# Designs tried in a protein design chat: VH-VL binders against Probable Brix domain-containing ribosomal biogenesis protein. Part 1

Every score and structure here is a prediction.

Target 1, 155 residues: Probable Brix domain-containing ribosomal biogenesis protein, of Methanococcoides burtonii (q12zb3)
Amino acid sequence: MLITSSRKPSANTRTMCKYLASFFNCKYMTRGKMGLIDIVSLCENGLLMVVGDYHGSPGSIMFYDSHGVELLSIHLSVFYPDGYKYTPLKALEPSINGDGELFNLLSYYLDIPEGECYYDSKCLIASDDHLEFVYLDNMLFRLNIKNYRKMVMSE
Below, numbering starts at 1 at the first letter of every chain, in headers, positions and changes, except where a header shows other numbers; Kabat numbers aren't used for antibody chains.
ipSAE, averaged over its two directions, is called F for ESMFold2-Fast, E for ESMFold2 and O for OpenDDE. V2 adds 0.75 times the mean of E and O to 0.25 times the DockQ between the complexes of E and O.
[cut] stands for letters that were removed.
Atom coordinates printed by the task and the answers are left out, and those that the model quotes come from them; centres of patches stay.

## First folded at step 7 (VH-VL)

Design g11 (from dA10 with heavy chain S104E; framework fv_danvilostomig_arm2)
Fold by ESMFold2-Fast, scan of step 7:
Structure g11 (fold): chain C 155 residues (1-155), chain A 124 residues (1-124), chain B 109 residues (1-109)
Amino acid sequence: as target 1 above (155 residues)
Amino acid sequence: EVQLVESGGGLVQPGGSLRLSCTASGFTVSDYYMSWVRQAPGKGLEYIGYIYSGGDTAYASWANGRFTISKDNTKNTVDLQMNSLRAEDTAVYYCARGYEYEIEGSETYYFDYWGQGTLVTVSS
Amino acid sequence: ALVMTQSPSSLSASVGDRVTITCQASQGISDYLAWYQQKPGKVPKLLIYAASTLQSGVPSRFSGSGYGTDFTLTISSLQPEDVATYYCQQYDSYPPSYTFGGGTKVEIK
């Protein structure tokens, strides 16, 4: 997986990209003025995550396959807990826990194992209304889901 | 689930004013770039402008000053106020939902849903 | 001013034919291009966005390609229900002055 932002990202959106990259043990690549196909070519046939900016904060997360096809688009807002600041995380393999359609979609596309959250883990708790990023029993931040759109399979 | 229904179109005299309304259902207008697009009889599509979130608006240069877009989040409606109308404003007016694709300064979107349109005829 | 030029303005083809419509931007717009279908007497419908991404529910016979200034919409096997005018739209402008192409009318022979 490669993570990037929309063009013209705010500092908060760039920080979120760094945090997500640290959480998923993957690379954040600066977008600059690259178009989607330009950045997709850098993914080495992997998943591309694009974090969109809205009024100076992350407002969306979009997933693309290695050919630039949109797989999932999530509109969201960020809840910042008291004392929020970016800190690099240990390279622990993340797991996902939760329920609902968005949980199933993220489990599939991110290709991370399903598992319980423990005192020594990286854990994404997913539901249709929020995504909680938990590290060593502490919530790093929460993404509140406004809506999402998934790729519809052709019959 | 998603529907957009326009109303308020009709016959108006040159120099007159008219207010169009768009009622949205199945989603909240404050989460999208709600836009107006028009189409003169037998002609192509022409972008008018948008409204987003807290009231941010932008207009095509030709529309700025004569057309105003507003919204009512409680009623989930988007309005287009048209002033100083001219014969060349005769068109079907569409309400369209702008989906943000790779959000870029709150200004990049395409239209994933359209209303049925309402006809405005400017004639004596 | 960013201008979108479509060609041809109209075409006539037989059922089962491959149909190609082109759209040219007066300056580079990366992949910020959408295609819309408008059937006679109906509202426009989104077919493709990001130059090549098919909208949910759109038949697989429709495809888009291109990057920068030159874009193509292809219908691999024209069906009677595809009779419509097709429009391209750029959404790369700042401030937003989103422009549509002039449209291409597709008819059956």
Scores: ipSAE 0.000, ipTM 0.480, lowest interface PAE 12.1, mean pLDDT 84

Design g2 (from c1 with heavy chain D102E; framework fv_daclizumab)
Fold by ESMFold2-Fast, scan of step 7:
Structure g2 (fold): chain C 155 residues (1-155), chain A 122 residues (1-122), chain B 106 residues (1-106)
Amino acid sequence: as target 1 above (155 residues)
Amino acid sequence: QVQLVQSGAEVKKPGSSVKVSCKASGYTFTDYYMHWVRQAPGQGLEWIGYINPSGGYTEYNQKFKDKATITADESTNTAYMELSSLRSEDTAVYYCARSEWEYLPGDYFDYWGQGTLVTVSS
Amino acid sequence: DIQMTQSPSTLSASVGDRVTITCSASSSVDYMHWYQQKPGKAPKLLIYDASSLESGVPARFSGSGSGTEFTLTISSLQPDDFATYYCQQYDSYPLTFGQGTKVEVK
């Protein structure tokens, strides 16, 4: 998986990209002026995550396959806990816990194992309403889901 | 400079089909979604669907799922919309318009084609 | 589908007037775009994401609002501004437009 932002991201959106990359043990690549095809080419047979900026904050997360096909797009807002700041995370394998359609879609596309959250883990708690990113039993941040759209072709 | 140039006006009989083209220039074709929007005479705007020219993924307004087919030819930087089983109610100006793919909250149309009038008459 | 209702449907105004057009969504939306259309022409983007002015658009145009109520304002109407204006939501597919507001000479 490669993570990047929409073009001209705010500081908050860049910070979110760094946090997500640290959480998923993958690379955040600065977008600059690269177009979709340029970025997608760097993901050969991998997933591309694009974090969209909305007026200075992350407003969306979009997933694309290695050919630039949109797989899942989530419209969201960020809840920032008190003391929120970027801190690099240990390279622990993330797991996902939760329920609902979005949980199933993320589990599949991110290819991360389903598992319980422990005091020493990275755990994404997913529902159709919220995505909570938990590290060592502390919530790093929560993404509040407003809506999402998925590819409707058979899989 | 960014330009979207559409094919010329068409007059069709009920039950036939029409294929409208939209040739893009002045930007990287695969970096933007291409949408189709129609406007019946004296009426407002109605969104039909879009295509991501990179990979060919399409989304349709459910009202048009069985009527419209959107395609793109990356080698010629051209998007197409084919409308089947034409009825008089399909008489409209059909526009292509591009949107940024990076902005999920986006899908605003910064450049539009000049429009193609499709008239369905017996 | 999110239904968009514009008010008024038509308004008569004079050059120099302050014009306000409203757009009401049937459910809360975070994103609203505004377009201007002149007879025989394609629509032109004026405002995106509720309040962002598109490059090349005169500063007399502004947008505001959130939730279900959005407004487009023209601070001092010019002769070039007599046109039909449309709002468009992007909160969900299908993308939907308001029915249009025609600004005509008084």
Scores: ipSAE 0.014, ipTM 0.586, lowest interface PAE 7.3, mean pLDDT 87

Design g3 (from c1 with heavy chain Y103F; framework fv_daclizumab)
Fold by ESMFold2-Fast, scan of step 7:
Structure g3 (fold): chain C 155 residues (1-155), chain A 122 residues (1-122), chain B 106 residues (1-106)
Amino acid sequence: as target 1 above (155 residues)
Amino acid sequence: QVQLVQSGAEVKKPGSSVKVSCKASGYTFTDYYMHWVRQAPGQGLEWIGYINPSGGYTEYNQKFKDKATITADESTNTAYMELSSLRSEDTAVYYCARSEWDFLPGDYFDYWGQGTLVTVSS
Amino acid sequence: DIQMTQSPSTLSASVGDRVTITCSASSSVDYMHWYQQKPGKAPKLLIYDASSLESGVPARFSGSGSGTEFTLTISSLQPDDFATYYCQQYDSYPLTFGQGTKVEVK
């Protein structure tokens, strides 16, 4: 997976990209002038995550396949807990727990194991209403889901 | 300079099909979604759907799912919209318009084609 | 589907007037855009993301609002501004437009 941002991201959106890259043990690449083809060529047949900026904060997360096809787009807002600050995370393998359609979609696309959240783990807790990012039994931040759309097969 | 140039006006009989083209220039065709929007004479705007020219993924307004087919040809930087089973209610100006792909759901239509009038009459 | 309702549908105004057009969404939206359309022409982007002025658009145009209520304001109407204005949400598919507000000469 490669993570990037929408064009001209705010500092908060860039920080979120770094945090997500640290959480998923993957690379954040600065967007610059790159278009879809340029960026997907750098994914080496992997998933592309694009974090969209909205009025100076993350407002969306979009997933694209290695051909630039949109797979899932999530419209969201960020809840920052007290003491929120970017800190690089240990390279622990993340797991996902939760329920609902968004949980199933993220489990499938992110290709991370489903499992319980433990004191010494990285755990994404997913529901249709929110995504909680938990590290060593502490919530790093929560994404509150406003709406999302998934790929619909056309004929 | 960005330009979207559409094919000329068409007059069609009820039950026939029409295919409208939109040729893009002045930018990388595969870096933007291409949308189709129609406007009946004297009426408002109605979104039909879009195509991602990179990969060919399409999304349709459910109202048009069995009526419109959107395609793109990367070799000629041209998007197409075909409308089938035409009725008098399909008489409208059809516009192509581009949007940035990576600002979903928040993007906007910064450039529009000039429009193609499709008239359906007996 | 998110329903977009503009008010008024038509207004008569004179050059120099302050004109306000409202757009109401059936559910909360973050991404609202405004377009201007002149007879026989394609729509032209004026305002994106509720309040951001598109490059090349005169400063007399401004947008505001959040949630379900949005407004487009023309601070001092010019002859070139007699046109139909449309709001549009880009929050969810299908993309939807308001019915349009025609600004015509009094």
Scores: ipSAE 0.064, ipTM 0.684, lowest interface PAE 5.2, mean pLDDT 88

Design g4 (from c1 with heavy chain P105Y; framework fv_daclizumab)
Fold by ESMFold2-Fast, scan of step 7:
Structure g4 (fold): chain C 155 residues (1-155), chain A 122 residues (1-122), chain B 106 residues (1-106)
Amino acid sequence: as target 1 above (155 residues)
Amino acid sequence: QVQLVQSGAEVKKPGSSVKVSCKASGYTFTDYYMHWVRQAPGQGLEWIGYINPSGGYTEYNQKFKDKATITADESTNTAYMELSSLRSEDTAVYYCARSEWDYLYGDYFDYWGQGTLVTVSS
Amino acid sequence: DIQMTQSPSTLSASVGDRVTITCSASSSVDYMHWYQQKPGKAPKLLIYDASSLESGVPARFSGSGSGTEFTLTISSLQPDDFATYYCQQYDSYPLTFGQGTKVEVK
């Protein structure tokens, strides 16, 4: 998986990209002036995650396959817990827990194991209403889901 | 609440010029592009151009680059469009509309002014 | 310039009907937006980025498509929906609109 942002991202959106890359043990690549087609071509046979900026904050997350096909687009807002700031994370393998359609879609596309959250884990708790990013028993941040669309899904 | 309020209707003679205003309120004026779109009676929508009020950069539809001049005044949060050498075919309702740049979504017009009717007649 | 062609130009429909409007671009575009306009009023944003529903717009409106073919669907037409609908690309300048589709009462 490669992570990038929409063009001209705010500082908040850049920070979110770094945090997500740290959480998933993958690379955040600065978008610069690259078009969507250009950056998709940098993915090998992997997933591209694009974090969209909306009014100075992360407002969307979109997933593309290596051919530039949009797989899933999520419109969201960020809940920042008290003391929110980027901190480096250990390279622990993340797991996903939760319920609902969005949980199933993210489990499939992110290709991370389903598992319970432990005191020493990275855990994404997914539902149709929110995505909670938990590290060592502490919530790093929560993405509140406004809506999402699935464009293509293999059966 | 976001509002775009345009100046009132104008009746002009062929060969004259007209300057239409669009007063913005309820948001930071320099954070959004301001576009101008016209609609001739019974016709569709036609994009004229935009201004970035932060710095004054403009883009025009080639069709209008000898006709329209778009400006903005940050001190009054007002965008202007001046049309020169008016002809009967310039009779139309002229709208201002704001957009936010977002490469992922593409700019879209979330708020529009009420429109200004410019009538060119002898 | 990217030319936008809507089909049909006019349609007559009854309340409760499913209405489908198509927008064809002369070249592939990444961004397509849809607007509703009622007589004497400014256009109103309905859908942005092909399929994203603008806040406050009823769920009976939906958009789909990519590349050169885009569709706006009204799943069950309501009296408030008799209006003219426009597609708009934001891929390149100049920005261009379709010619409009008028949805009128049958």
Scores: ipSAE 0.000, ipTM 0.475, lowest interface PAE 12.3, mean pLDDT 85

Design g5 (from c1 with heavy chain S54Y; framework fv_daclizumab)
Fold by ESMFold2-Fast, scan of step 7:
Structure g5 (fold): chain C 155 residues (1-155), chain A 122 residues (1-122), chain B 106 residues (1-106)
Amino acid sequence: as target 1 above (155 residues)
Amino acid sequence: QVQLVQSGAEVKKPGSSVKVSCKASGYTFTDYYMHWVRQAPGQGLEWIGYINPYGGYTEYNQKFKDKATITADESTNTAYMELSSLRSEDTAVYYCARSEWDYLPGDYFDYWGQGTLVTVSS
Amino acid sequence: DIQMTQSPSTLSASVGDRVTITCSASSSVDYMHWYQQKPGKAPKLLIYDASSLESGVPARFSGSGSGTEFTLTISSLQPDDFATYYCQQYDSYPLTFGQGTKVEVK
């Protein structure tokens, strides 16, 4: 997986990209002037995540395959707990817990194991209403889901 | 600099098909989504669907899924929309319009084609 | 589907007037865009993301709002501004537009 942002991202969106990359043990690539084709070419047959900026905060997350096909797009807002700040995370393997359609989609595309959240783990708790990012028994942040859409083939 | 140029007006018989083109220039075609929007006489704007030219992914308004087929040719920087089984109710101006895909696909339309009038008459 | 209702559907105004157009969504939305359409022409983007002014659009145009109520304001109407205005949400698919507000000469 490669993570990048929309062009001209706010500091908050850049920080979210760094946090997500640290959580998933993957690379965040600064967008700059690169187009979709340039960034997709860097994914090495992997998943591309694009974090969109909306009025100075993360507003969306979009997933693309290595051919640039859109797999999942999520419209969201971020909840930051008191004292929020970016901190690099240990390279622990993340797991996912939860239920619902969005949980199933994320488990499949991210290819991470299902697991219970323990005091010594990285855990994504997913539902159709929110995504909670938990590290060592502490919530890093929560993404509140407004809507999402999955891949639909044309007729 | 950025231009979207559409094919000319069409007059078609009921039951026929029509294919409208939209040729893009002045930007990297595969970095933007291309949408189709129609406007029937006396009505407002109605979204039909979009295509990501990189990879060919499409999404349609459910109302048009059996009517419209959207395609793109990256070698010629051209998007197409084909309408099948035309009826008088399909008489409208059809627009192509581009959107940046960076925060949500199909966010807003910063450039529009000039429009193509499709008239369906007996 | 999210339904967009504009108010008023038609308004008569004079050059120099302050004009306000409202767009109401059937459910809460974060993304609202505004377009201007003149007879025989394609729509033109004026405002995106509720309040961001598109490059090249005169400063007399402004947008505001959140949730279900959004507003487009023209601070001092000019002759070039007699047109139909449309709002558009991008909170969910299908993308939907308001029915339009026609600003005509008083």
Scores: ipSAE 0.039, ipTM 0.654, lowest interface PAE 6.1, mean pLDDT 87

Design g6 (from cA21 with heavy chain E59Y; framework fv_daclizumab)
Fold by ESMFold2-Fast, scan of step 7:
Structure g6 (fold): chain C 155 residues (1-155), chain A 122 residues (1-122), chain B 106 residues (1-106)
Amino acid sequence: as target 1 above (155 residues)
Amino acid sequence: QVQLVQSGAEVKKPGSSVKVSCKASGYTFTDYYMHWVRQAPGQGLEWIGYINPSGGSTYYNQKFKDKATITADESTNTAYMELSSLRSEDTAVYYCARSEWDYLPGDYFDYWGQGTLVTVSS
Amino acid sequence: DIQMTQSPSTLSASVGDRVTITCSASSSVSYMHWYQQKPGKAPKLLIYDASSLESGVPARFSGSGSGTEFTLTISSLQPDDFATYYCQQYDSYPLTFGQGTKVEVK
């Protein structure tokens, strides 16, 4: 997976990209002026995640395959817990727990193992309403889901 | 300079189909979504759906799901919309319009085609 | 579907007037865009994300609002501004437009 942002991201959106890259043990690539084909070529047949900036904060996460086809787009807002601050994360393999359609979609596309959240784990708790990022039994931040759309096969 | 050039006006009989084209130039065709919007005479704007020309994935307004089929040809930088089982109420100007692929709120249309009038009459 | 209602449906104004057009959404939206359309022409983007001015659009146009109430303002109406104006939401699919506000010469 490669992570980047929409063009001209705010500091908050850049920080979120770095945090997500740290959580998933993948790279954050500065967007600059690159278009879809330029960035997709850097994914080496992997998943592309784009964090969209909305008025100075992360407002979306969009997933694309290695051909630039949109797979999933999530409209969201960020909940920052008291004392929120970017912290370095260990290179632990993340797991996913939860229920619902968004949980199933994210489990499939992120290709991370499903498992219970433990005191020493890196865990994404997914539902149709919230995505909670938990590290060593502490919630780092929560993404509140406003809406999402998935790829529709033409038939 | 960015241009979206649509095919010419069509007059069709009820029950027939029509295929409208939208040829893009002045930008990388696969870097933007292409949407279709219609406007009946003297009426407002109504969104039909979009296609991502990179890979051909589509999303439709439920009202048009069984009426419209949107496709794209990367080799000619052309998007198409086919309307089936035409009725008089489908008489409208049909516009193509582009949007960014990577931006929320996104789905604002910075460039539009000139429009194609489709008239359905017997 | 989110319904967008514009007010007024028509207004008569003179060159130099301050013109305000309102758009009301049937439910709270975060995303609002504004377009200008002249007879026989395609719509043209003026404002995106409620308040961001599209490149090449004169500074006399501005947008504001949040929640269910959004406004487009023309600070000093020019002859080129007599047109129909549409708002559009992106908060949910399907994308929906207001019915339009026609700005005509007084």
Scores: ipSAE 0.139, ipTM 0.702, lowest interface PAE 4.9, mean pLDDT 88

Design g7 (from c1 with light chain Y93W; framework fv_daclizumab)
Fold by ESMFold2-Fast, scan of step 7:
Structure g7 (fold): chain C 155 residues (1-155), chain A 122 residues (1-122), chain B 106 residues (1-106)
Amino acid sequence: as target 1 above (155 residues)
Amino acid sequence: QVQLVQSGAEVKKPGSSVKVSCKASGYTFTDYYMHWVRQAPGQGLEWIGYINPSGGYTEYNQKFKDKATITADESTNTAYMELSSLRSEDTAVYYCARSEWDYLPGDYFDYWGQGTLVTVSS
Amino acid sequence: DIQMTQSPSTLSASVGDRVTITCSASSSVDYMHWYQQKPGKAPKLLIYDASSLESGVPARFSGSGSGTEFTLTISSLQPDDFATYYCQQYDSWPLTFGQGTKVEVK
């Protein structure tokens, strides 16, 4: 997986990209002037995640396959806990826990194992209403889901 | 300069098919979605579907999934929409319009083709 | 599908009047775009993302709203504003437009 942002991201959106890359043990690439073809070519046939800036904060997360096909796009807002600030995370393998359709879609596209959240883990807790990012038993941030659209013609 | 240039007006008989083209210039064709929107005489706008020219992936309004087929030719920077089994109800102006792929609020149509009138006469 | 209902369907107002067009969505949406269509022409983007004015559009046009209710306002109606106006939601597929509001200028 490669992570980038929409064009001209705010500081909050850049910070979110860095946090997500650290959480999933993947690379955040500065967007600059690159278009779809340029970015997709750098994914090495992997998943592309684009974090969209909305009025100075992350407002969307969109997933594309290696051909630039939109697979899943999530409309969201961010809950910032007190003292929110990017800090480097250990390279622990992330797992996903939760329920609902969005949990199933994210488990499939992110290709991460399902697992319980432990005191020494990286755990994404997913539901149709929110995504909680938990690290060493502490919530880093929460994404509140407003809506999502999925690939209608999926296999 | 960004331009979307559509093919000319068509007059067709019921039961026939028509293929409308939309030639893009002034930008990287594969960096934007191409949508099709129709407008029946004296009526409002109705979304038909889109194509991602990069992968060829299409999504359709369910109302049009058995009527419209959207394709794209990257070598000529041209999007196409074919309408099959034409009926009088398909008489409309058909527009192509582009949107961004990488920013949800950017899924607005900043550039439109001039429109193609398709008339289905008995 | 998200249904978009515009009010009024037809509006006639005097030059210089402040006019407001409302767009109601059948469920909450985060994004609303507005287009102007003059007779015989393709639609033109006016407002995107509820309140952002498109480049080259006169400052008399503005947008506002959130949730299920959005408005397009023309602060001082001009003869050049004779047109039909459409709202569009982006939140889900299929993309849907309002039925249109026809503005007649005396």
Scores: ipSAE 0.100, ipTM 0.685, lowest interface PAE 5.0, mean pLDDT 87

Design g8 (from cA21 with heavy chain Y33W; framework fv_daclizumab)
Fold by ESMFold2-Fast, scan of step 7:
Structure g8 (fold): chain C 155 residues (1-155), chain A 122 residues (1-122), chain B 106 residues (1-106)
Amino acid sequence: as target 1 above (155 residues)
Amino acid sequence: QVQLVQSGAEVKKPGSSVKVSCKASGYTFTDYWMHWVRQAPGQGLEWIGYINPSGGSTEYNQKFKDKATITADESTNTAYMELSSLRSEDTAVYYCARSEWDYLPGDYFDYWGQGTLVTVSS
Amino acid sequence: DIQMTQSPSTLSASVGDRVTITCSASSSVSYMHWYQQKPGKAPKLLIYDASSLESGVPARFSGSGSGTEFTLTISSLQPDDFATYYCQQYDSYPLTFGQGTKVEVK
């Protein structure tokens, strides 16, 4: 997986990209002037995540396959817990737990193991209403889901 | 620099089909979504759907699901919209318009084609 | 579907007037855009994301609002501004436009 942002991201959106890359043990690539084809060519047949900026904050996450086809789009806002501060995370393998359609979609596309959250783990707790990012029993931040859409191609 | 050039006006009989083209130039065709919007004479704008030219994924307004088929040809940088089973109510100017791919859903139409008048005569 | 309702549908104004057009959404939206259309021409983007002025658009145009109520303001109407204006939500599919507000001379 490669993570990048929409064009001209705010500092808050760049920080979110860094945090997500640290959580998923993947690369954050500075967007610059790259278009879709340029960026997907750097994904090495992997998933592309684009974090969209809306008025200075993360407002969306879109997932694209290795051909640049959109797979899942999420409109969201970020809840920052008291004392929120970007800190690089240990390279522990992330897992996913939760329920609902968004949990199933993320489990499938992120290709991370499903499992319980433990005191020594990275755990994404997914539901249709929110995505909680948990590290060593502490919630790093929560993405509150406004809506999401699975994109279906006619074959 | 950026241009969207549409095919010329069409006059069609009820029950027939029409295929309108939109040729893009001045940018990388696969880096933007292409939308179709119609406007009946003296009326407002109605969104029909879009295509992502990179891979061909589409989304349609439910109102147009059985009416419109949107396709794209990357080799010629051209988007197409085919309308089937034409009725007098389909008489309208049809526009193509581009949007960014990296906002959800929040992007805007920064460039529009000049429009194609489709007249369905009775 | 999110229904977009513009008010007024028609507005008569003189050059130099301050013109305000309102757009109401049937549910809360985060993304609202405004377009200008002149007879026989394609729509042209004026304002995106409620308040951002498109490059090349005169500074007399401004947008504001959030949630369900949005406004387009022309601070000092020019002869070139007699046109129809459309709001558009891009928050959910299907994308929907307001019915249009025609700004005409009177």
Scores: ipSAE 0.137, ipTM 0.725, lowest interface PAE 4.6, mean pLDDT 88

Design g9 (from c1 with heavy chain S99D E100Y; framework fv_daclizumab)
Fold by ESMFold2-Fast, scan of step 7:
Structure g9 (fold): chain C 155 residues (1-155), chain A 122 residues (1-122), chain B 106 residues (1-106)
Amino acid sequence: as target 1 above (155 residues)
Amino acid sequence: QVQLVQSGAEVKKPGSSVKVSCKASGYTFTDYYMHWVRQAPGQGLEWIGYINPSGGYTEYNQKFKDKATITADESTNTAYMELSSLRSEDTAVYYCARDYWDYLPGDYFDYWGQGTLVTVSS
Amino acid sequence: DIQMTQSPSTLSASVGDRVTITCSASSSVDYMHWYQQKPGKAPKLLIYDASSLESGVPARFSGSGSGTEFTLTISSLQPDDFATYYCQQYDSYPLTFGQGTKVEVK
């Protein structure tokens, strides 16, 4: 997986990209002036995550396949706990837990194992309403889901 | 499913004001920007501005800053555009349009209202 | 402001013809969209981000281009395609449209 941002991201959106890359043990690539196809070519047939900026904060997360086809798009807002700041995380294997359609979609696309959250883990707790990022039994931040759209088959 | 329904045609005197409405249905109103675009008779499209219904932030084309006021009422899922100090050159069809921002910032107008004709005549 | 210039302003064509409309931006843009407008109707999105076909739009419509030069092509013109076509940039504010290209019957 490669993570990048929408064009001209705010500092908050760049920080979220770094945090997500640290959580998933993957790379964040600065967007600059690159278009979608330029970025996709850097993924080496992997998943691309694009974090969208919305008025100076992360407002969306979009997943693309290796050809630039949209797989899943999520409109969201971020809940920052008191004392929120980006800090690099240990390279622990992330896992996912939760319920609902968005949990199933994220389990599939992120290709991370389902598992319980433990005191020594990285755990994404997914539901159709919230995505909670938990590290060493503490919530790092929560994404509040406004809506999402999944890929629709064409004929 | 998604619909944008605008108020009916208006005939106004020079110097007056007009307020056009755009009622949204079939989606979560606060998840999408709403833009306003006008088209004078026989002419092309001209962008006026937008509102983010979540929080009410607005952005205007500098040409319309002193003329147009865009608002939104979240309780009724309705966007409004008021034009003040009307002149004959403001005669146009006014459209609301939903801003799809679900991809990259290559924002585009995926749904449009049917348009409201505003005629300014003496 | 980014100026958008379409060519031609009017073109006459017959059903079955291949129609090409061009749009030139005064500076490089990454986000170009195309809309179709029929008399008395609101514009309808055809193509977004230069080359992506909007859902429900017939496959005879295609877009291409980058930088300052963009093209809308209709591979085999149908009776429903006689309309005015507008390009639009969403790269910077104010958002701007081309002046329109009217495709009319020959």
Scores: ipSAE 0.006, ipTM 0.496, lowest interface PAE 11.8, mean pLDDT 86

